# VHH binders against F-box protein 7 (SKIP32), part 27

Target 1, 328 residues: F-box protein 7 (SKIP32), of Arabidopsis thaliana (Mouse-ear cress) (q9xi00)
Amino acid sequence: MTSDALTIPSELESALRLRTVQYFITKRPWLDLYGVHVRPVPPFGSTSRKPHFDPALIHRCLPDELLFEVFARMMPYDLGRASCVCRKWRYTVRNPMFWRNACLKAWQTAGVIENYKILQSKYDGSWRKMWLLRSRVRTDGLYVSRNTYIRAGIAEWKITNPVHIVCYYRYIRFYPSGRFLYKNSSQKLKDVAKYMNFKASKSENLYKGTYTLSMSDDKIEAAVLYPGTRPTVLRIRLRLRGTAIGANNRMDLLSLVTSGVNDEEISSTEEDILGLVEGWEDDETHNPDIPAVSHKRGMTAFVFVPFEEVDESVLNLPPEKMDYYVTG
Key: E = the ipSAE of ESMFold2; O = the ipSAE of OpenDDE; V2 = 0.75 times the mean of E and O plus 0.25 times the DockQ between their complexes.

## First folded at step 15 (VHH; framework vhh_7sr4_2)

Design T2 (from N6 with S30R; at its last look DockQ between E and O 0.52; V2 from the best seeds 0.00; counts 0 for: unsure alone 64.4 < 65)
Fold by ESMFold2, look of step 15:
Structure T2 (fold): chain B 328 residues (1-328), chain A 123 residues (1-123)
Amino acid sequence: as target 1 above (328 residues)
Amino acid sequence: EVKLVESGGGLVQPGGSLRLSCAASGRTFRSYDMGWYRQTPGKQRDLVADITTGGDTKYGDSVKGRFTISRDNTKNTVYLQMNSLKPEDTAVYYCARGYEEFPDYGWTFYDYWGQGTQVTVSS
């Protein structure tokens, strides 16, 4: 005579609309990881057959490690909601080994011993607390700075004072290894994101370098080389911050310095541009033909855009459809 | 999405003239600098000419006085008039669009390139 209570699916329905879950369902990155590209055998006499795949059921089949990649992108509020979806999700969110692996990957440049010291001294031995609260660069998307300026145009119209608005972007992608990619471009975020990787053979205005994050004051030091007949180092200094504690979704641009470099200096340090400029003053000239310059315009703060939000970001709107501003 | 399409290339005798055109798609043509570059096999692209949004022009030393760049913002088109052509001008000519990453200091970066049009000068 016992009746089973109906399960309430509302938490499951709510979780399926999360942007991170929709991204994994749409992009299906686990198919690339597992190489699942087999064609179904069609019934006799059929012209073609495509198997149906119900996205609402994928969460039940997703391995715990891949499910955790979704959770590692969530803020504490969303993690609370995720832990209420089902026992599998609750177990994954509470597993300290997943949080340990995420932390050691994220702060791999400090090394295991230093990370354990920080864990004990500042985070009460909790890897989850460390992941959620300790400052880190985000590596699951792009930091984007949109810059505009005004240029005098050709006076060929009836307008007596023609002006043109120029819009361009600075794109940064960090890797946990201490490497990063920098691109300046007038191309929009959705067109650039697919080329922001080390595997792209040649992308216009894509530069590779290394960075450091100072844990005492959240400052980032980074540098790239503009190659060519007049090689020039761009030194980028940033301060990491967020719209909420642990968000790490904003960076202030503290300085941009360009400086010419001697041919001998280039030859000795092709891979480590940040090491090359160690100890340089901002006004220090190393090539008198290309003196050091500290730039004052194009200094708009960076906004983080996760890869799952790239296609829908407001940063893809043309300047005419966005609130417009000119940085000083 | 910006697309640059060159036209007007071809075979011409030394001393002849040729006019290249580059049609740009997209809504922001007049907001950006435009340029012409050329490339011979095995070499880097060389600046031929560029023209700013304000109409200022710059030319490579080997073409100064013989080539003229111009732009028509109503047609979203940039032109290269090439006179007194020499066999050394034989190359693939590329149209390019750029902007200044450092607006106060005149550093132009080109981030859009056309497919190129072949110019051959021989008899």
Scores: ipSAE 0.496, ipTM 0.770, lowest interface PAE 1.9, mean pLDDT 76
Fold by OpenDDE, look of step 15:
Structure T2 (fold): chain B 328 residues (1-328), chain A 123 residues (1-123)
Amino acid sequence: as target 1 above (328 residues)
Amino acid sequence: EVKLVESGGGLVQPGGSLRLSCAASGRTFRSYDMGWYRQTPGKQRDLVADITTGGDTKYGDSVKGRFTISRDNTKNTVYLQMNSLKPEDTAVYYCARGYEEFPDYGWTFYDYWGQGTQVTVSS
């Protein structure tokens, strides 16, 4: 039984060597730009061996090396936008290096070796393909769900307004590290977005949690701890989806379960709440005073909003002007 | 933006009474639960009283029977009548607007807060 020693791809070896060198050599990524010449893609149907001359002044004034350096610093979605500018930029953006970096960052929790295995086995060795087709949580914005429920009014208003619609939002910010921020608020997106960071000490109802994204079914398991006199863990199951390939801009809420946690458990696992609840049944609670509850209300889907669109998002509109809501 | 402004705090002798008021800006006062919290330096903020949109009230154990929360939707104001005040009631009192994320769980979240008003009970 010849143990097929999975030949580490040469690229992986080079990456590993680079990692080892990182300890001894100051990183000079610009040195890798030497000798790099980005050639424009010839026009479709052209048999000309002559390099296509781009008449745009920017291409005359901007050396290819600098263009490459600029793109190397761009976010993947910006690279996507850049690819729409011209053929030269489109060609440049296709450089595997950009997508490699993006992929390794996005799925850093799996480790470099595992990512290369997945790359080869599922995505034909194409980093760009992997980026587009492999599910990932977006980290360049917020996932937002708008929730509504009805409350009874006071008797004095029964005639004119017997019930009230209450609106609140759930905000999630994911990080590649497997951590996420969770916030519930009646505040608007534009007001909340600026406080959705780990350094925000003054933000009320901001909770830290951990999450995992499955490789097989695009499901997210997440857990958050509500601190206080009734320590409660919120277990969130989501399904990641997109309106377009690679968008990953929607999440369906599959389940919300609150469970009691004992004080001893909290002290031991402050950094890995998901680990704490691993293997728990939906009806399981570790505090007899706090029953496990599977919630069925407020199960609206999340919409992704990039940070750059936060101010202009329709989610900032009042409930009366929005065309979707879920009654709780 | 919703603003909450507390008033009515001050110095009072033990056994005395105070009435706190919280005026809310905006048009959505009627749609949200309102609450009073109190905080002493170095301690957590604790619920004093809560009133729902329907007028249901909840009180902290230490203030039951002494404090009364009420609301006037026409004035966008929530009140806290504090009777039989004790030195232990000395704190900064905060008004807050709340909502329920998990109605079945009975958890009210508060996301708008006033600046607070100092209540000091001392002889």
Scores: ipSAE 0.828, ipTM 0.934, lowest interface PAE 0.6, mean pLDDT 84
ESMFold2 (binder alone), look of step 15: mean pLDDT 77; pTM 0.776

Design T3 (from N6 with S31Y; at its last look DockQ between E and O 0.45; V2 from the best seeds 0.00; counts 0 for: grease 24.5 > 24.2)
Fold by OpenDDE, look of step 15:
Structure T3 (fold): chain B 328 residues (1-328), chain A 123 residues (1-123)
Amino acid sequence: as target 1 above (328 residues)
Amino acid sequence: EVKLVESGGGLVQPGGSLRLSCAASGRTFSYYDMGWYRQTPGKQRDLVADITTGGDTKYGDSVKGRFTISRDNTKNTVYLQMNSLKPEDTAVYYCARGYEEFPDYGWTFYDYWGQGTQVTVSS
């Protein structure tokens, strides 16, 4: 029974070697740029061996090495935008290195080896393909859901306004580490976005949690602990989707379950709330005073808003100017 | 931005009474639940009283029968009448605006807070 030693792809070996070298050598990333010449791809069908000369001044003044360095520091979505500028930039952006880095960062929880396996088995060894087609939570902004419910007014207002529509938002910020921030608030996106970080110690109604994204069905399992006198875990099931390939800019809320947690359990699992609730049934509670509740209200889908669009987002509009309402 | 401004705090003798007021800015006062919380140094903030948009009230166990929360939507103001005050009631009292994310769970979330008003009950 010849143990098929899974030949680590040569690229993985090179990456591992690079990691080992990183420990001994002062990181001089610019040295890796030496000898790297980005050549424009000749037009399809062009037999011309002549390098395509880009007449743009920027290309005359900006060496290819520097261009590469600039792109190496860009976010993947910005690289996508850059690819629309010109042929040279489009070609440059296609460099597998950029997408490799993006992929490894995005799916860092799976580890490098697993990512390479997936790359080879599902995405034909193309990092760019993997980036576009493999589901991932976006980390360059917030997922936001707008929720509304109706409340009865006081009798004095019954004549003019018998019912009130209350609007609140759910905000989620994901991190590649498997952690996420959850906030519910009636505050506007532009205000909340400023405080959606782990350093924001004083922000009320900001909760830390852990999540996993399934590789098979684009489902997200997430859990958050509500602190206080009634320790309650919120289990969130989401389905990630996109309006376009690679967008990952929508999440459907599949399930919201609140369950009681035992104090003893909380002390042991402050860092992995999802692990705490692993295997729990939807009706399971570990505090008899806090029944498990599967919520059916406030199940509005999440919309992704990049940080750069936070101020201009339609989600900042008052409820009266918004076209969608969720009856809760 | 919604601003909440508390007033009416001060020093009172045991058995005395105070009336706290919280004025809310904006036009949406009637849409949200309002609450009073109190906090002592080094302790968690505790619910004193809550009033819904419909006028339903909830009280902390320690203040039931002594405190009364009310609201005047025409004035965008929520009140806390505190009677039979005890030394244990000494705290900073905060006004808050809230909403229910999980109606079935019975949890009201508060996301706007006042700066607080000091209530001291001392002989």
Scores: ipSAE 0.765, ipTM 0.906, lowest interface PAE 0.7, mean pLDDT 84
Fold by ESMFold2, look of step 15:
Structure T3 (fold): chain B 328 residues (1-328), chain A 123 residues (1-123)
Amino acid sequence: as target 1 above (328 residues)
Amino acid sequence: EVKLVESGGGLVQPGGSLRLSCAASGRTFSYYDMGWYRQTPGKQRDLVADITTGGDTKYGDSVKGRFTISRDNTKNTVYLQMNSLKPEDTAVYYCARGYEEFPDYGWTFYDYWGQGTQVTVSS
């Protein structure tokens, strides 16, 4: 065995410690696909608490396509470091076909012709540049807005003026198809994440809708229907932003509007809620029993949490631990 | 972990009375709105009554004047007193815990539900 075969560059060690890489190595989804399951057993005499990654193992366990899926999830800084690791990683990061496929998937609602037009006019024909610089919603996790409000409690003989802090969340999951899921709940992120899919259609307060993202100003238009005897549309306007270039990990909540809809509108536009409300003013309602309301509270910005981070997120911490009851 | 456990259901004659109870687990019961819903097979759940943390109550039209909701935060329990029962009140009754998605708008959303208790009104 040569010293080159035993040497692990520091950049490779850093890349192997990335959460996404550890997720794919730990889960080994290709082994599950082929039905091979081997329980991990620590080496005899081992005292290591951290995983020890064999670089040759990652290449054998991750076909080129899965390795690119890892790279597509990296922040731009980490992607630059990954391109310095070895020739295979550099060539993979530079492969325009993988970036083209990522872009066409991410912006599939615009179609192939429109995406090529944007590629040439704004990104100098580079699919990689387009992926890194063009705004896109993240689809590998949840956007989460944590909100609180204060409510008076029932007076009791020992507690004259009780006060409670109520905490609830807005959860959004986007899909590349232009569909999205919306959930409002007092349940924590770690308890909600498993229900944020289209198979959980019977989950409480889980709503389906469509959205658009404007290329020019990063605004998102979205809408869902609250069904029932008094059907109500919720119109959600957001602005996408990030903590770093290409992160796309924050959204400001610009407006929340609820309006009444009538049965004829629901029947005629069952699948396209956003199209149904196109052109409505903020004070417009089509059911006078349900006034239009532009809500001003519960408007905390959204924070993106990747699925691999939902269990450890600080958003699972209780927001208040104190009883606000006061002795009168 | 939040659990809601209903009790007090059963068989009652028309015109009779019944009192449902819902015990909630956890120290934060008093922070949330509580409600009762009912469901017959093949139908959607209908609001029966709800009560806010401050004690404000709301009732479905078909039960107004006959049913009374109340809560006891020291026992972590919500109650539904049902008087003048009719055969159409026959259903599974569910206890629910809620919050307001739009504060001060007055709409309560429910994200925890009990397993239900059967109420049957028959001669």
Scores: ipSAE 0.538, ipTM 0.785, lowest interface PAE 1.6, mean pLDDT 76
ESMFold2 (binder alone), look of step 15: mean pLDDT 78; pTM 0.782

Design T4 (from N6 with Y105W W107Y; at its last look DockQ between E and O 0.61; V2 from the best seeds 0.00; counts 0 for: unsure alone 63.9 < 65)
Fold by ESMFold2, look of step 15:
Structure T4 (fold): chain B 328 residues (1-328), chain A 123 residues (1-123)
Amino acid sequence: as target 1 above (328 residues)
Amino acid sequence: EVKLVESGGGLVQPGGSLRLSCAASGRTFSSYDMGWYRQTPGKQRDLVADITTGGDTKYGDSVKGRFTISRDNTKNTVYLQMNSLKPEDTAVYYCARGYEEFPDWGYTFYDYWGQGTQVTVSS
């Protein structure tokens, strides 16, 4: 019979080290919402320790909504560890209603009937298995493509052949609705992420569009409109992949095509750009003054960065401090 | 954080001259294209001039021969020398920094803008 009444369960300690869990603990929204108060240490208490918290209390104080957000971001290995933390977490991980809601939201464009057919035919009727194994775009962060090119600089006294590296990024944020945001910018990821939403009307070079994901080959079809006096549609074709099964954290850029759009098309279809270009050939244009162009450069693969990792991502480093080659 | 600050605007008589300056913050000024745009109320921003990292310049048709864009990479500054000013040059002038999203396309996309400086040409 032990006298260690306040020991931390090993499974809870392991779960607390997960980056997603640390993000929610650091934000501490539950302390404000549920009135959980941390008793302050005496003024002359330890100056060499972190603020006190009770890990066992934390597992009881997380609302179901936060637990689901945490679980939906975990890989299968981490879910196995989470199901060992306590009875509440185990039952929540096993609750098919949470997984059904996640799946129907993630693949909402296919509709309920088609999702049910896929569930039964490929995932043995298990919504949890479908969530973990079926390919999906990530919607909890940004896909980022960093592109560089080299330019000759202005010759200056004592510098006879200056060369400059230009660095810019393509940023994509997908939504489960089939809408997405596309931004090209020389701004760093940490500075862009706060503007990657539909309410950011002041963000330069931020474009709204629609996309589809094909289950059979993981191809994404997407399109955005570049408005102005020479309106142009950008068609983006990607292939989703991952560093591990279910990670969905990489995309290869298969094609970038720009084509002319006439003024009537701009006015009629602003929120369904992919529907506008449905059936277009790659060499098709609806404005002869703006020929279709298939771009071959600036095609670096996309890397996914979850929102909780945006500020610390290596993608924020300047080009001269990155430890890998420049594409060209 | 990159900031662009325009200066040198004001009131000038027709036929006069004015020099706009744009001070840029940041360590990579010399790596990007710079430009000047202008806007009158109710209209889109129009290209006045731009200058590449290699010193190549472009001008809008209405200002060609009268305006000169230049850059000083040691001072992180881009300039617009405006000569033979006309009343139709009256606008807010914006400094911008950009790059080419599609190098094969040859168009510069600008993603940093200053707050603008007013230029008024009138008697």
Scores: ipSAE 0.510, ipTM 0.799, lowest interface PAE 1.9, mean pLDDT 77
Fold by OpenDDE, look of step 15:
Structure T4 (fold): chain B 328 residues (1-328), chain A 123 residues (1-123)
Amino acid sequence: as target 1 above (328 residues)
Amino acid sequence: EVKLVESGGGLVQPGGSLRLSCAASGRTFSSYDMGWYRQTPGKQRDLVADITTGGDTKYGDSVKGRFTISRDNTKNTVYLQMNSLKPEDTAVYYCARGYEEFPDWGYTFYDYWGQGTQVTVSS
């Protein structure tokens, strides 16, 4: 029974060696520029081995090495945009290194080895393919859901509508680390976005949690702790989807469950709330005073809004001016 | 942006009364629940009273029977009538606007707060 020693792909070994060398050698990022040549993309169908000359001034003024360095620092979505500028840029953006870095960062919780395994087994060794096809939460913005409910008004007030529509939002910011921020607020996106960070100490109704994204079914399990006199865990199940391949810009809310948590349990696992509730049934509660509740209201889908679009988002419009439900 | 401005705080003797007012800016006052919280230095903020859009009220146990929350939607103002004040009622009182995320849970979330008004009950 020959133990098929999973041959670590040579690329992984090289990457690991590079990491080890990085610890011993003063980081000289300029050495990575050595031998880097951005080749112009030949026109489609041209058998000409002659490099296509790009007459753009930017290409004359910007050395290929510097172009590469610029792209190396760009976010993946920006790289996507850059690929639309010209053929040279399109070719440059296809460099596997850019996508490798993006992938390894996006799925860092799985570890480097596991990511390479997945790369080879599911995505034919293409980092770009993996980036596009593998589900991931976006971290370059907020997932936002707009929720409305009806409240009865005071009947004595002749001037006011007997029924009020109340609007509130759920905001989620994911981090590659498996952590996320959850906020519910009636405040507008443009106002909330400024405070959706871990350093924001004074933001009320901002909760920290942990999440996992399944490898197989695009489901997200997330949990946050509502602090207070009655510690309650909010368990959130989401389904990640996109309006386009690689967009990952929608999340369906599958379930919202609030459960009581024991004080002793909270003290032991402040950093991994999801771990705390792992294995819990939906009707399970660890505080008899706080029954487990599966919520059926406010189940509006989340829409992703990049940070760059926060100010211009239609979600900032009052409900009266919104003609459509920004439903995912 | 919704602004809440508290008024009516001050120094009062034990057994005295105060009436706090909170004026809310904006056009949506009637659509939201309103609440009063209080906080003492080093302690958590506690709910004193809240009032729903429908006029339903809830009170903290320590103030039940002594305090009354009310609202005037025409004035975009919520009030807290405080009677029979005790030294333990000394705190900064905050007005807040809230909404209900989970109707089945029975918890109101507050996301707009006033700056607070000091209430001191001392002989």
Scores: ipSAE 0.813, ipTM 0.928, lowest interface PAE 0.7, mean pLDDT 85
ESMFold2 (binder alone), look of step 15: mean pLDDT 77; pTM 0.768

Design T5 (from N6 with F109Y; at its last look DockQ between E and O 0.45; V2 from the best seeds 0.00; counts 0 for: pae E 9.8 > 2)
Fold by ESMFold2, look of step 15:
Parts: sequence; C-alpha cells; structure tokens
Structure T5 (fold): chain B 328 residues (1-328), chain A 123 residues (1-123)
Amino acid sequence: as target 1 above (328 residues)
Amino acid sequence: EVKLVESGGGLVQPGGSLRLSCAASGRTFSSYDMGWYRQTPGKQRDLVADITTGGDTKYGDSVKGRFTISRDNTKNTVYLQMNSLKPEDTAVYYCARGYEEFPDYGWTYYDYWGQGTQVTVSS
C-alpha cells in the first residue's frame, strides 16, 4: 500500500491563476476603468518627501451622480475600501438616499409600495442592507455560458477519424425593466458584447424576451421568441447564485425548453413573451408541427462578466488552452 | 469580421441549371454549418438547403431531388447546384453561416447572412 502527497501540475496551477485573475478583475472593475490608483490621504502632520498632486484627489472631484453609479456597482469588500478613500466617499457610501434610489431602480418592476413593504419586513428599514443582501440579477454586464463538445470529422474509409472541438456560447443581458436579450453563438465574448443591446442593427440574430426573479428560491423564469415561418418560444429556467454573498455572478441553467407558438398568440402578447407562456407544461405546444423539446446539452452554468472586463476575460481563450471538455 | 459573398445567380430558362457559390472569409469556416435560403418579395426566407460541419445535408421539400448542397473547407466555399429549375424557384438566394443551436434537437441557427444573389427562371 502506498500513499504520497501529489505535486501540483503546472497546468492546474495555471488554471488556479486564471481563477485568481478573474476574481481580482471582478473586485475593482470601476476604479480600473478610470485608470486611477486609489491610496489613502496622508494624515495631517505626516511628513511627505515632496508635495505633489495626489491621484486620489481626482475621486473627490467626481460629480455625485457618477460617484453613486460607481459605488452601486462595487462588491461589499470594495465598498469597505472606498469608505477609506476620503471623507466625501465615506459619507456617500453611507447616504441612505443613494441606496434608496439604487434599490428602486434595481427592483422597479415591483413598484414603490411593494419595495417599501419588503424593506421594512425583511431589511429592517435599511436600503443599504436591502441592496447588498436582496437577490438581484446583474445588469452591468453579460452572463455567459461556455459550452464545448466533440464531434467526429468525415473520413469514412480511414481507420482513424479526425475530431473537432465545437465551442459555443449562450449570452444573456438583463435589464431592470424585466426585459432581457439572448444570443447563442460561436463568436467570442469580446466580439459579441458590443451587439448586446436593443439598438444593435448588425446583430440580426439577437433575441428579446422577458423574465422574473423569485425571491423565495432565487429562480428565474425567462422566455424569448424565435420569430419566422415556424415561430418558437424558448423557455429558460435559471437559479441565481454567487461565489460570495451578494455577488450574484453565477446562474445554473435548470431547463431549456422550446415550444411552438401560433401567429395569433404572437400578435396579442408581442412584448410580454413570458406572460404568453405562463402556465404552460414542459411538453405543451400550440403548433403541432413544432414539438415541445426539453434540451439536455449546452447546460453549463453562466458566469457574469462586467462590461469593463470583456476584453480580458478568460472566456475569450480558445478551447485548446482550456484544461477540460464539457459535454454540451 | 465575417463576410459571405454569393455569386452564380442570373436568368435561366425552365428546366435549366445554375450553380451558386458562397465564399466566406475567416479561418473558422470549417467549424460552422452552412445553408442556402431564398426569399420572394413580401414573404419570409425559406430554407433551401443546409449542410453541417460533418457533411449531413437537409433540403426543403420543394427542392428535394433537384438541388444539391456541398462545401469545400479548403476554399471556404459552399455551393448549391440547382437542376431542373422551375419558375417558382425565382427568388433572391441567401447564403448563411450557422451552428446547431440545440444539438439534441438538430435545429440550426444562422448568425451571418450574405446580401443575396437573384435567380430568375423565365422563358
């Protein structure tokens, strides 16, 4: 019988470094966007070698509205560091009106009255606590599911067959209004991100839909319409989670179901696709030529990538530089 | 940047033949499914033919047995051989690049389209 401590392969260490870089990028995306190094203001009476313009003073000059936008996108750890930058930033992070406005914008579909009820019943009247702890989809980037599978090449009369790695992605962008965008593509994240909006004319295969998030179990119900001669609804069920409390940076893909839709239904509920399919069973179709299908491949969990990190994301790496294969 | 450029369209008599070509730019051509669609004014695009990366082909019911799709990955080109042409084949023909959206269902999704080439079948 033998037992030994195994050495860590260099390939595994490289994957761990990629995870560390991803975490580091997520920690400070807004400050890195401005290219400013944040450091504390020296205490009064401290000696300095030479007086000079302190780069941290740039943060004191930001308009309050922009500063609020920056703080609303920070993780809790980064908010703690921001409160150490200067007195203005410390007071801004503690301003209850800033957090109230952020919460009402983030959960705008529930309305003001319902949000006040939730605030009092679950968050002790604290808007900041509600923002940090209440589940919400991230709307400042894309959720990306990277899927790979292997298919055989054609070489029928040869003993050895070539194989190809197919790599494709599901992209989701949520909006606070309850609308979302969906794209399935072999294009890399850096090439897709600029087209993930409602005004993109060159993204002809971008699909639009509606979603809801359940606070009791963090499940998302979403639906998108594939138009054409055989219109089809894609129903997507997800569960929101995170790598840390309040991160909201992961989603598990629970089910992916396509169903046929007739033209009368499309005309009557064109902008509320999820409402159209409310109450449908998984095997239900309203066009017998288009059977209901529960898909079992391409179900890799979604990873959130802020827009500021799109170009450097590890999700742009080719499949030959990844250390695993995932059945799609 | 992906460009699809169709060629080979034109005027032909009923019963004649045409061969359409679609040249694609980019080094990832062999990783995509390719297809041909056609459109008459006021109607939606109809599937004509589709060929997967593995060489499996699908055809629209009205062209089965008359049209043949093929691809040459060394030239980044897909072809549509159109035989026994009928006046109802008159349309703008579009080349498309895609991938199998739902692999267990066999449904192909096309993310790039060419500008089209006119085919007119008339005596």
Scores: ipSAE 0.005, ipTM 0.340, lowest interface PAE 9.8, mean pLDDT 72
Fold by OpenDDE, look of step 15:
Structure T5 (fold): chain B 328 residues (1-328), chain A 123 residues (1-123)
Amino acid sequence: as target 1 above (328 residues)
Amino acid sequence: EVKLVESGGGLVQPGGSLRLSCAASGRTFSSYDMGWYRQTPGKQRDLVADITTGGDTKYGDSVKGRFTISRDNTKNTVYLQMNSLKPEDTAVYYCARGYEEFPDYGWTYYDYWGQGTQVTVSS
């Protein structure tokens, strides 16, 4: 029974060697510019070996090595935009290295080895393909869900409306590390976005949690702890989807479950809330004073808003001016 | 941005009374639940009283029968009448605006807070 030693792809070995060399060599980033030739990748099926000469002044003034370095520092979506500028940029962006880095960062929790296995087995060794087709939570913005409900007002007050429409939002910011920030607020997106970071001390209603994305069914399991006299864990199940391939810009809320947690459990698992609730049934609670509740209201789908679009997003509009289908 | 400004705090003798007021900015006061919380140094913030848009009230066990929460939507103000004050009522009192997130659970979420007003009950 010959143990098929899974031959680590040569590329992985080279990447590992490069990491080891980085530790011994004083970071001379300019040395990485030597030998970097940005070659236009001929279009698929074109036999033309002739380098496409771009007469644009920018290409005359910007060496290929520098262009490469600029692109190496760009976010994947920016690379996508850059690919629309000109042919040279389009071909440059196709460099597998850019997409490798993006993929390894996006799915860092799986580890490098596992990512390479998945790359080979499911995505034909194409990092770009993996980036586009493999589900991932976006980290370059916020997922936002707008929720509304009607509430009765005090009839005695001759004020204008016997009923009130209340609008509140759920905000989620994901991180590649498996952590996420959760905020529930009636505040506008443009205001909340400024405080949706781990360093934000002033936001009393910002919760930290952990999440996992399933490899098979695009489901997200997430958990946050509501601190207080009655510690409650919120378990969130989501389904990631997109309006386009690679967009990952929608999440359906599948379930919201609140459960009681005992004090002993909280002290031991402050960093892994999802682990704490692993294996729990939906009706399970570890605090007899806090029943497990599966919520049916406030189940509006999440819409992704990149940080760059936060200020201009329609989600900043008042409920009276907003289309109720924006989050659908 | 909604601002909540508390007033009416101060020093009072045991058995005395205070009336706290919280003025809210904005046009949507009537659409939200209002609450009073209190906090002592080193302790968690606890609910004192809340009032819904419909006028339903809830009180903490320690203040039930002594405190009364009310609201005036025409003035965008919520009040906390505190009677029979005790030394244990000494705290910073915070006004908060909230909404009901989980009606099945009875969970009111508060997302706007005032700066707080100090109430000291001492002989």
Scores: ipSAE 0.639, ipTM 0.858, lowest interface PAE 1.0, mean pLDDT 83
ESMFold2 (binder alone), look of step 15: mean pLDDT 78; pTM 0.777

